# Ledger of designs, part 14: VHH binders against O-glycoside alpha-1,2-mannosyltransferase homolog 6 (omh6)

Target 1, 298 residues: O-glycoside alpha-1,2-mannosyltransferase homolog 6 (omh6), of Schizosaccharomyces pombe (q9p4x2)
Amino acid sequence: MYFLILFSSNAELGEVLRTMRSVEDRFNKRFHYPWTFYGMDEFTEYFMSTTSTIASGHCEYGTKGITYTNHLQFILTISYLVHWDLSQVKPLVENNRLYQQRADALAQENLSYVYSPLFHSFQDWVVRSLLYHPQLEYDYVWRIEPGLKLVCEEKKDIFSTFKDSDIVFTNHVCERKHSGIYAMEEAIEEYKILNTQGDFSNIWVYSNNYTYCKYWPFNEILSLKQIRHNQTYTNLINYLLGSGGTYYHRWTESDILSAAFGVLRARANHMESVGFFLNDDVHYCPETIPYTGRCACL
Below, E stands for the ipSAE of ESMFold2; O stands for the ipSAE of OpenDDE; V2 stands for 0.75 times the mean of E and O plus 0.25 times the DockQ between their complexes.

## First folded at step 4 (VHH)

Design s28 (from s01 with S100G F111S; framework vhh_enristomig)
Fold by ESMFold2-Fast, scan of step 4:
Structure s28 (fold): chain B 298 residues (1-298), chain A 124 residues (1-124)
Amino acid sequence: as target 1 above (298 residues)
Amino acid sequence: EVQLLESGGGEVQPGGSLRLSCAASGFTFSSYAISWYRQAPGKQREWVSTITSGGSTYYAESVKGRFTISRDNAKNTLYLQMSSLRAEDTAVYYCAKDFGWRGYSVLSEYSDYWGQGTLVTVKP
């Protein structure tokens, strides 16, 4: 099954509706794929009724109060396959001098959210719980950021077009070098050494001169079937998350996912036909307008 | 430009109470989680409490049941009501714009979205 996913809050309803209207008008009104909304807070009846009115497909709403303590309980419950240890999280964030020293070091390197358990637990939750949710079986998810606007009509089914992809990306970002991303590189090299029976000879997203790049998480399609059913993927993700790197090294979910896709030599494809704007910060116009139809890209 | 201005700190005896305020400007206050952090002399900065855009509240175990975080979106102001204060609560308290619905930027940000802090001293 194919679905669209959006992380949001009640306070951003207006932006969510604008994003949904563009996606529905340019693409989804023809295909009726379901929407799933996830937030840090429970969605109001007004949010749910308003978004459901715009959606051409079914809408699902998910939330689980985000705190490092209660969120970890949620992670353990819905991701029992990954053997998460609750005792590890309190030492990671409460009265932990290493956590605080790493946060200070990363702050000196000009990284945001380095002191935030909310940020760290959210990054961990996306990879460990949401994308590996044991009750939900999906083939593909299209991740959409509030503020995204599709600007060209797409009459082809994008999911069908990329059905053999592991990831379909619209952009990538090459982060400046910092101690946290060096720790990621070290963790991957250690994992490769410990797992010599696997084919890891030609591995990394941008190998040779490793660029510390990651796929843009604000407009992308992921194969959840690959992530959920590939034991090699699960083992690598669990190794990275088990190190506490989201807490000690400020790894984002896109850092972890991009590293895993690189190590596993995932089939990555560019979503060339989808024109979009994200809050006037990023824009992409395809070289040709898909089939026939309106396009407000220039 | 984002500005966060803390106030309400001072000296108090053990078991006393204080209310801290944080006045925010330069961003859509209601769209973000806003957090309190503290740093005791000679120690690293630690998280104290967060309130999300929807009003969900979270607390460090050491302050749970004693501190109450709240927000007034009409006034763009964050509060921390502190009760049953202990010597270990002595610290500079900082207000910070935290992770919210928009997630993180593709561009790393400075810790310049922090306030200057307000000192709380608990002494007998």
Scores: ipSAE 0.587, ipTM 0.815, lowest interface PAE 1.7, mean pLDDT 75

Design s29 (from s01 with S100E G103P F111S; framework vhh_enristomig; at its last look DockQ between E and O 0.01; V2 from the best seeds 0.00; counts 0 for: pae O 14.5 > 2, unsure alone 61.7 < 65, placed apart)
Fold by ESMFold2, look of step 5:
Structure s29 (fold): chain B 298 residues (1-298), chain A 124 residues (1-124)
Amino acid sequence: as target 1 above (298 residues)
Amino acid sequence: EVQLLESGGGEVQPGGSLRLSCAASGFTFSSYAISWYRQAPGKQREWVSTITSGGSTYYAESVKGRFTISRDNAKNTLYLQMSSLRAEDTAVYYCAKDFEWRPYSVLSEYSDYWGQGTLVTVKP
């Protein structure tokens, strides 16, 4: 099964509606895939009412958790995150001298949000949700962010054309490596000694000694089937999460997922037929129009 | 661009109260989580409290039950009501535009926006 996922907040409702109208008009009115919304706060009745009116498929709101009911054998062994809550992270950041010292060091490297438990906890929560959230028992998810607008008509079922891919991406960003990224590279080198199933020569989309490039997740299709049920993926991602690097090193979910895809030689395809704006700026116009040629690249 | 102006600091006796204010401009205040941080002389900056765009509040254990964070989106103003003040609360208090999930915000390396803060001194 296939699923549209949007991380958002109540404050972004206007942009959410514009994004949904675009995706519904260009694609989903023909396929009726469900939408799932995740955010830091419970969604208001107004948010849920207006988004469900736009959607052609069922809407799920992730902060209204669905409790996983385990058989007795798993009740104390497996727990799933059902919603985000900043209280889960307080022991990692409060009265923690290492965390504070790392935040100060990272601030000197001109990184944003280095002192923010809210930022760190949300990065951690997104990755754990992709791995474990009980509402995401799907083969593929299309991650769509507020501000995205499809500019080409998509008559074919995008999910069906990419079913064997681990990731289908539209964009990546290149940034200067900070001390936290060097720490991730060191952690992966240590992981490599214990595990031989990866290709550790090229962790990032591109990198050199001073820069690295990672997938930007605002418009991508991920195989949850691979991420959740392939032990090679889950072992590496949980190794990185377990190190605490989202807190001590300001790793983002994009850092973790991009490195995992690189190490594990993910089957990656470019979403070349899907043209889009982000925040009303043109970001990708297909050079070859694979369908009816109805693209509005402005 | 982004402006955050803290006020309301001063000297108080132990057990006293103060209300800090933070006037915000240059961004859509109602769309972001906003936080208070503090830095005591010679110490590192520490998180104090956060209020999300949806109104959920979070507090460091050292201030829980004594401090109350609030916001007035119509006035673009963040508040911190501080009660039962102790000498350990002496610090410069900063408000900051905090992360709220937004397009680009999980991947953006925007600099944190800080003002000069407002000094709170609790006498021994």
Scores: ipSAE 0.460, ipTM 0.783, lowest interface PAE 2.6, mean pLDDT 77
Fold by OpenDDE, look of step 5:
Structure s29 (fold): chain B 298 residues (1-298), chain A 124 residues (1-124)
Amino acid sequence: as target 1 above (298 residues)
Amino acid sequence: EVQLLESGGGEVQPGGSLRLSCAASGFTFSSYAISWYRQAPGKQREWVSTITSGGSTYYAESVKGRFTISRDNAKNTLYLQMSSLRAEDTAVYYCAKDFEWRPYSVLSEYSDYWGQGTLVTVKP
């Protein structure tokens, strides 16, 4: 019903292991939720052996190498499996000249990923696969960034908060007025013209008076049940990805998902009891430490 | 004190079967994943199989379909049922608890606890 998804590669094994240890020690050893690993490359036997040693639940390594040229094939495969309408999906990177031009322009903004078709393919693939891939047919997903550490013990099933509520997602980090969000505005405006029946009047207003938030998936739980096969979401995603996705635009997977939350008017919450540390700039320590739990905030 | 004690090793003919055991003590056995490793003469130690605390099992490609890992939490014992043994399976087999892995290396000095190992020899 639930899974913990870690976006990683073989090169990030060290961080993955540290992350998994913290998550297992602080939370998952009690519940044994499965781990699902997604990466740009196929996972080696060594990766699988080491991660499986730490995991208390089942480990899934269903992701294959995603290349620039394979992006369409992946999309088609997903479409076939879930009967996704691809009529609005344009060839994403058929125009290499345009890609280069856009990448060059974005590089001026010191974006490091702009020249990585592999990264773009991965991001686009994640947006679709996260919701519709057969291997991810869970109601809820806890997205965890490699390098993240849980620092507080959580003895309660954090997923239960979602199960009995209309909460769609939770995140500790809202980066307000992110450039990626603004970059998406133009595309969304175009989309509004094409989809006059949609209510986009307040797409950037979220719960708790958050506005224009980019939600980074450092430590995020998503209610896939509530958004999976949502036509409004599907249409929006098809348009955004079909219009070039991350290849031609400033926005990333995180921006796309953030926009989708806005369009869906998704209710958000925070994992207030879940302390975590990614780095000096990205961390959270609960104000109230659970009586039954141990906590070591940095 | 954490202790791991392997047993069940011996000499067996190709195609034969052997069952290894690892008796664990000094920790909550059921709460940890536990693994089998092996080291052939002149070779580096290699991963063989892992069983998680949740019961999920994983195997090296070289032993898939031939070896079966299992655990009895009530007895604090790890097992490795080996079948269709081959000469290349000859090695000292180790059970190990809760590795602290460093990237791209399997070093015993970074492992929390290892057994002393049990020798398996596959020969005619």
Scores: ipSAE 0.000, ipTM 0.246, lowest interface PAE 14.5, mean pLDDT 77
Fold by ESMFold2-Fast, scan of step 4:
Structure s29 (fold): chain B 298 residues (1-298), chain A 124 residues (1-124)
Amino acid sequence: as target 1 above (298 residues)
Amino acid sequence: EVQLLESGGGEVQPGGSLRLSCAASGFTFSSYAISWYRQAPGKQREWVSTITSGGSTYYAESVKGRFTISRDNAKNTLYLQMSSLRAEDTAVYYCAKDFEWRPYSVLSEYSDYWGQGTLVTVKP
């Protein structure tokens, strides 16, 4: 099973509706795949009724590991292992001199959110949810960021086209290497030494001494089946999460997943026909001519 | 152009109370989590409390039950009501625009937006 996932809040309803309209118009009205919305706070009835009206498939809403429909029919219980709760991560952020020292060092490297338990717990929770959250017990998830607009009509089922992929990506992002990224490279090298069995490839899509490139997470499809049922993926990802690197080294979900995909030689396919804009700053327009569908990519 | 201005700090005796305010501009205040952080002299900056856009509140264990965070979206203002103050609460208090569950907002090249801080001194 396949579904579309979006992280949001009640305050962002307008942006969510704009994103949903483009995705429904360009793709999902033909396939009726379900939407799942996740937020820090419970979604209002207004949020749920308006999003459900636009969606061609059913809608599910989640907060803190709970899922429900627009009639507040709870599908899954609050006892889920990956229940998000900021209080559960307090030992890693309070009275921990290492955390505070690392946060100060990363702040000097001009990184955002280095003191934020909200930020660090979200990165950790998203990765754990990809491994363990029961609602995400589907074969593929298409992650879509609020503000995204699909600009080319996609008549083919993208999920079916890339059925054997571990990841279907739309873009790469390249960032400077901060001290936390060197720490991840060291952690992975140590993991390789401890686990000589297996075939390990490059950590990043591209890197040098100062720059690393990774899969851009805000418009991508992930194979939950490959991530969850492959012990090589789950063992490496659990090793990285267990290190506390999301807290001590500001590892993002994209850092952890892209590193795992690189090290383990993931099957990666480019969404060549999927044109998009995220806000006004990030875009991809298909370069192959002619387009098979309607495009507004001028 | 994001600006945060803290106020309300001062000197107080142990067991006393203070109310801090943070006036925000340059962003849609009501759409973001906003947090209080503090930095004691010679120590690292530490998280104190967060209020989400939806009003959920979270507190560091050391201040839970003593501090209350609140927001006024009409005034673009964040508050921290502090009671039962202790010598270890002595610090410069900062408010910050914090992470909301919108991962695109996380760009490694951008620094946090901080105010100039307001000093709280607890003296016996």
Scores: ipSAE 0.688, ipTM 0.864, lowest interface PAE 1.3, mean pLDDT 80
ESMFold2 (binder alone), look of step 5: mean pLDDT 78; pTM 0.789

Design s30 (from s01 with K97T F99L E109K F111S; framework vhh_enristomig)
Fold by ESMFold2-Fast, scan of step 4:
Structure s30 (fold): chain B 298 residues (1-298), chain A 124 residues (1-124)
Amino acid sequence: as target 1 above (298 residues)
Amino acid sequence: EVQLLESGGGEVQPGGSLRLSCAASGFTFSSYAISWYRQAPGKQREWVSTITSGGSTYYAESVKGRFTISRDNAKNTLYLQMSSLRAEDTAVYYCATDLSWRGYSVLSKYSDYWGQGTLVTVKP
């Protein structure tokens, strides 16, 4: 089964509503897939009522590892989900010279969020919680960022274009390597020596000595069914997260997932027909002739 | 435009108390976690305390039991009540928020927001 997911807060309601209207109008009004909203703090009744009014499918709301609906409130406790909670980050940031030293160095490399325990805990939580979603009937998730606007009419079911061998549908982003990425490559080499299984030769798509490419997480579809029972993937993720690299090297969930999908030798596909804007920062318009007549670009 | 403005710093004797304030504007203050950090001369920036939108509080071990973080959502203001001050607490104190903790800032409008800082000097 398929669902749409949005990580958000009550403060982002305006952006959430604009994003939902776009996704519903361009795609979901034809397919009625459910929405799941996750936040660090509990969603208000106003948030839940307003979002459920726009959605063509049902809506679920989650916070601190608990999911509930706006009509029938219930608690689903899942033992394999990590709660999004700053109390768990204390040993990694408090009075930790390495954390402070790395944060200062990464700030000088122009990285954002380097001093933010909240940012680091979110990256860790997404990798541990999202991929092990409690609804085992859900095979695929479409992750959508607040502020995203779809600009092309999508009449086909995007989820149906996935093959069993596909693990992710998204766009790639390429950037210069920072010291944290060199540390991740080192950690993966260390893991490889200790575990001898898996193919680590192509960890990053199009990487070289100075640049690397990773999956862009703000408009992506993931195959949860390929991941939730893969022991090689689980072991690698636990090793990487256990090293504290999310805190000491500012690894994002995109960095971690891109490396892990490489180890799985999984197929990744470009979302070439899905045109979008993310606020005023990112812009993608399909150039293929069949798409031009149904896109509102520029 | 997101703005954070700290105030309340000054010179104080060891064992004294100060209350710092951070006035926030340009975002829905009540919906976000907000933190205090400090930086002593010649030292690394250090996390001090965080309060979530729901009111949960967290403290660095060095200040636990001496500092109290609180917020007034009606006034869009964050506070840090400092007591039993020591020479080691001498630093510039910064208010900071992470309005979008979900991604890489290079290809998004998401970024860390910091105030200009307020100086606290504990002189023996």
Scores: ipSAE 0.011, ipTM 0.388, lowest interface PAE 9.0, mean pLDDT 74

Design s31 (from s01 with K97R F99Y R102K F111M Y113V; framework vhh_enristomig)
Fold by ESMFold2-Fast, scan of step 4:
Formats: C-alpha cells, structure tokens, sequence
Structure s31 (fold): chain B 298 residues (1-298), chain A 124 residues (1-124)
C-alpha cells in the first residue's frame, strides 16, 4: 500500500493546502492515495477538516504522542520519543561539556542550528517516526514538504512505476564536509568492523575528501518495507541514531538516511517526469521531451 | 552569537498603538518560524502570535484583529504591530525562535532562542 506523507504543523496549514491542491490536481485525484499528516503537536479540527476537504483519498493524522493500546505500542513509543521528549534531552545537553564543545566547533565551521537541541530532536524524531511510528503501516511513502507544488500533470502511477525502488529521489544536496560528517564516516567504519557481513562500499551518492551529496528529503518516495522490516537497514540506522550524532555532530535526517542508502547500495531511481517548486528555494522542470503531461513551467 | 533583541516597548493609553521589533542575528532568520510571547505580572508566559518561514500568520484569540505580525527577511527583523491596546495587554513581550526550521508550536518549551523582552504598559 502507498500513501503521501507531510511532516507538518498547524502553522503550516496555508502551505499544506497549497501543496495538497497541486498534488491532487496534478496526480492524486486520479489515484486516491491516502494522506498522512504527522506533527509534533495535535492537529486542530480546522486543520483536519480543511485538509480532508481537499484530499481525494482518506486522511490520517498523527503526533509524537499516541494512545497506548498495548505494552508493545508503549515500548515502540518510548523508542522514537527518546530525543523528542525535551524534558529528557535537556539534562544531556544543558551544561553538557561535550555538547558545548561540539556546538562551538561546528559554529566555527559556519554550520547553522548547532546550538539548537530542538532542531536536533526534530531530525531524530523524523527518522525514528519513519522506522517505528505505529500508524505508519504502509509499504511505501511519498514524502512531500509543505510549500511544495507539482507543476506538471502526471498521468502515470508513480508508485507503481517505482514499486521496486528503495528510494525515488528528485534532487541531491551537495555540501562541504564538516567535522560532524567526518564523525559519521568514522561511526560507519566502526560499524563495519563490528558487523563484517555487510557490503559497505559507498557512504553517499557522491563523496570525496571535501564534499558529499545526499538525497533531498522534501520530495521523495521511500520504501518503508526496506527501512522498517529489512534488518540490515534497521540495524545501521539504529546504530547511527544511538550514537547521539544528531546532537553532537548536527546530523540531519537526510544525512542519516542517505548514508544508510549509500552504504547498503539501495536501489535508487530519479523521479524525472515530476516537475515541482518548493516555495522560492528549489525548482525542477522536466525536459519537454519526454514528459507525460502538461507543465506550468514559465 | 545566536540572539534575538526586542525593542519598541513603552507606555501607552488604552486604545493606543505600538510597534515592537525583534532583531535576529547569528542564524538564517528566513528558515525559522518566529513567535511573540508575553508575560504579565504574576501570570504564566502566554503565546501571542507566530509567523512561519513561509509567511503564514497565526494569532491567539485575545489579540486576533488587533495585532499584526510581520517579518522582513532582508533585515532579519520581526515586527508586532499592536492596535486598540487594552489594560490586559500590559506585559513584557518576548520574541522566540521555534526549534524547527520547518514548523512551529505555540508551546514555549519548543522555543530554543529567546529575547530578553520589552515592557509594554497600558495605563489610563
């Protein structure tokens, strides 16, 4: 089963509605795939009523907190809430010498968000949610960022087209290596030494001594079947999350997932026919030949 | 280095207007939702208004229609235009950065950078 997912908040409702209108018009009104809205805070009735009015499929709403129906659900909830429970995180980062030393070093390297435990918690929460959230019971997820607009009509079922992929990407982000990324490379080398049965040939799509490239997370399809139920993926991602590198090395969700996909040689495909804009930051218009629908690229 | 600095507070008569400013430095201002909070004497800090990175605005029910939040990303500055001020608007006003570069919360525990506050006094 396939679904569309937005990690969002009540404040983003305007961006969410614009995104949904474009996705429904260009693609989903033909296929009726469900939408999942996943946020840190509970969604308002206004958010739920307005989004469900636009959606051609059913809508599901989730937060970091859940109702416990059994002991296993409670255990899984604790697992993904570890870094997201700010009352638990504060004692580890406030007045913590290692955290302060790492934050200062990364700030000197001109990295943003290095003094933000809440930014770090969000990155960790997204990855843990994709792995463990009890409401995410689908095989594949198309992750779409609020503010994204599809600008070309897509008549083909994209999920069906790429159903055997581990990841279907629309963009790469290339950045200079900083000390946090060197730390991730060291963590992966340590993991390889302890777990000799894997093929760990690549770390990212492209990597050298000075730069690395990762999958852009704001318009992509992920196989939840692979990352949730393939022990090789689950073990590596959990190892990286357990290192605290999100806090001490400012790893983002994309750093963690892209490293795992690279190391494990995921089956990756480019979503070439899908034209899009994300606010005023990122845009992609497919080549006029071949594409399968009309485009509003000017 | 990362900081928020409020200004523009003062004394005003009921029904008057004030504009508060919040100058941001040391981070990519345009990537964050920024909120206004206030704390009246003897009360808990309460949320007033939020503007998201995309420009969407949200208001507490008590200020809706009277206050306007806006931002100037080129100047790294947040504004709160306050009109039709009431005695109950008397408070220290704080600007705060949401921890998430992509979303927001109205709960103060999800703010990771706070300004020092600017006092607004509405006196007859």
Amino acid sequence: as target 1 above (298 residues)
Amino acid sequence: EVQLLESGGGEVQPGGSLRLSCAASGFTFSSYAISWYRQAPGKQREWVSTITSGGSTYYAESVKGRFTISRDNAKNTLYLQMSSLRAEDTAVYYCARDYSWKGYSVLSEYMDVWGQGTLVTVKP
Scores: ipSAE 0.000, ipTM 0.128, lowest interface PAE 17.9, mean pLDDT 78

Design s32 (from s01 with F99W W101F F111S; framework vhh_enristomig)
Fold by ESMFold2-Fast, scan of step 4:
Structure s32 (fold): chain B 298 residues (1-298), chain A 124 residues (1-124)
Amino acid sequence: as target 1 above (298 residues)
Amino acid sequence: EVQLLESGGGEVQPGGSLRLSCAASGFTFSSYAISWYRQAPGKQREWVSTITSGGSTYYAESVKGRFTISRDNAKNTLYLQMSSLRAEDTAVYYCAKDWSFRGYSVLSEYSDYWGQGTLVTVKP
């Protein structure tokens, strides 16, 4: 089973609707794949009614479903869709002084997000949701970021291009390494030594001493069946999440998943035919325009 | 050129109230999450509150129920209404352009901008 997924909030409804309109027009009106929406807060009736009106397939919304009592267990073992009270953000960081001291150092390395425990909690929550959320028991998901706009018509079923061996279908991005990335490389080498698993080489799509390339998460298709049913992936990702590196080293969802996929030599494909813009900040125009040439790429 | 200008700080008695303002220029204000941070003398900077482009609000536990963040997109201005002030709220308060809820692109990774700050002193 295949579905489109958005991590979002009620306040982002405007961006969500614009994103859905472009995805439906350019792709999903032909295939009627369902949409699934996940938020840290429960969605309003207005959010649900307006999004379901635009969708050509059915819509599912992530529910809280449990009482707010097991925050330590969320950090260490499991992720449900639960109301994340920001008062719990600090308890997720065992050493708040270390977190603050590293923020200043990482800011000097020109890394954004360094002062935001909310941003880091969101990264952690997305990865844990992809691994464990019961309502995500599907073979493949297309993770779409609010604000994304598809600008070229895609007439083929993108999900059908996946082979059983493929784990991710997306674009990649290259960035300068900050000290947190070197820390991830060390943590993974330590994990491999302790567990005698897999190949130690090729942790990133590409890297050298100063640059690393990773899978871009805001327009990506993931094989949840490979991630969830392969204990090697879940063990490594849990090790990384359990280290607190999302907080102390500012690892993003992209950093964590890309490193795990690279270490375990997962197969990945580049999403070359899908043209998109994200909040007018990122523009990707395919080298070849698929099929009829119906493409609005600036 | 991105510019954030904080104002509204001052001296207040415990239990009092203050309203801080942050005037923004040089970017599309309505498109960004904006946050308040504070730094007490000799301490590290800590997050206080965030309001997203869509208006969702988030607070540090120490200020929840006492502080209210809001924005006026027509005026490119962020506000922090502070009530029931305590001695531990004494700090320089900073406004920051923030991606705190979600990162949108590689272009935003190095785009954090800070204002000059406004001092709040709660006299014991």
Scores: ipSAE 0.094, ipTM 0.490, lowest interface PAE 4.9, mean pLDDT 74

Design s33 (from s01 with K97A G103D E109K F111S; framework vhh_enristomig)
Fold by ESMFold2-Fast, scan of step 4:
Structure s33 (fold): chain B 298 residues (1-298), chain A 124 residues (1-124)
Amino acid sequence: as target 1 above (298 residues)
Amino acid sequence: EVQLLESGGGEVQPGGSLRLSCAASGFTFSSYAISWYRQAPGKQREWVSTITSGGSTYYAESVKGRFTISRDNAKNTLYLQMSSLRAEDTAVYYCAADFSWRDYSVLSKYSDYWGQGTLVTVKP
């Protein structure tokens, strides 16, 4: 089963509708794949009625009041949706000298959201939701960020080009290494010493002493079937999550997943034919697109 | 330029009440989760309360039932209604724009917004 996923809020409805219209017009009106929306707050009737009207497939909404069967995911989810007192997140953040010292250091490196327990817990929650959402029976997900607009018409089913051996299908982003990234590299070296599985020589898509490249999460297809059913991926990702590095080193969900995929040599494909814009800040225009029609790209 | 300006602090006796305000400008206020933090003399900054862009509220255990966070998106203003104040609530209170669903992934630029703070002193 295949579905489209979008993390959002009621305040973003306008951007969500614009993103959905472009995705439906360029691709999904031909294939009718379902949409799933996730947010920390309950979606309004207006949000649900307007999004379901645009969608050519059915819509599902994950909000406050969701029940989970996995104890760890349940505890973390309740913390984000109800109150932090009910979670393991609170001891990692409140009255924690190490958290504050790391946040101060990372702020000096000009990183965003280093003081935000919600930001850190959101990164952790996204990864856990992708691995352990027990209420959804799905094999593949296409994750789309609000503000994303597809600019080329895709006549072929993009999921049909995703081979059974492929784990991720996306674009790459390169960033300067901050102290938290060096900490992740150290954590993986520690994991390597304790475990002999995987190729630890190429953690990132590409890296040097100053720069690392990772999979870009805002227009990304993932094989949840392969990730969830492969204990080696699950063990490494859980090790990284369990280190608290999301809180102490400002690791994002894309950092965690990209590192795991790199270490374990996941088969990855570039979204070469999928042109898009994100908030006028990020543009990708395919140089050659065989078998496509309309394309609004420079 | 992004600005957060806290106001409403002052001296109050135990059991008293104060209402703090945070006026925001230079960014899309309604898209952000906005938080109150406080820092007592000689202590680390601690989280007090958050209100999400969708209006959900969260409180530190030490203030739950006594403080109420709210927002007015039309006025780009955040509020903290404090009641039953204790000596332990003495601190400089800071307003911070936490994150938005759209901007949470800005990895190469520091975009958290902090105000200058407003002093609350609870003394007998």
Scores: ipSAE 0.130, ipTM 0.561, lowest interface PAE 5.5, mean pLDDT 74

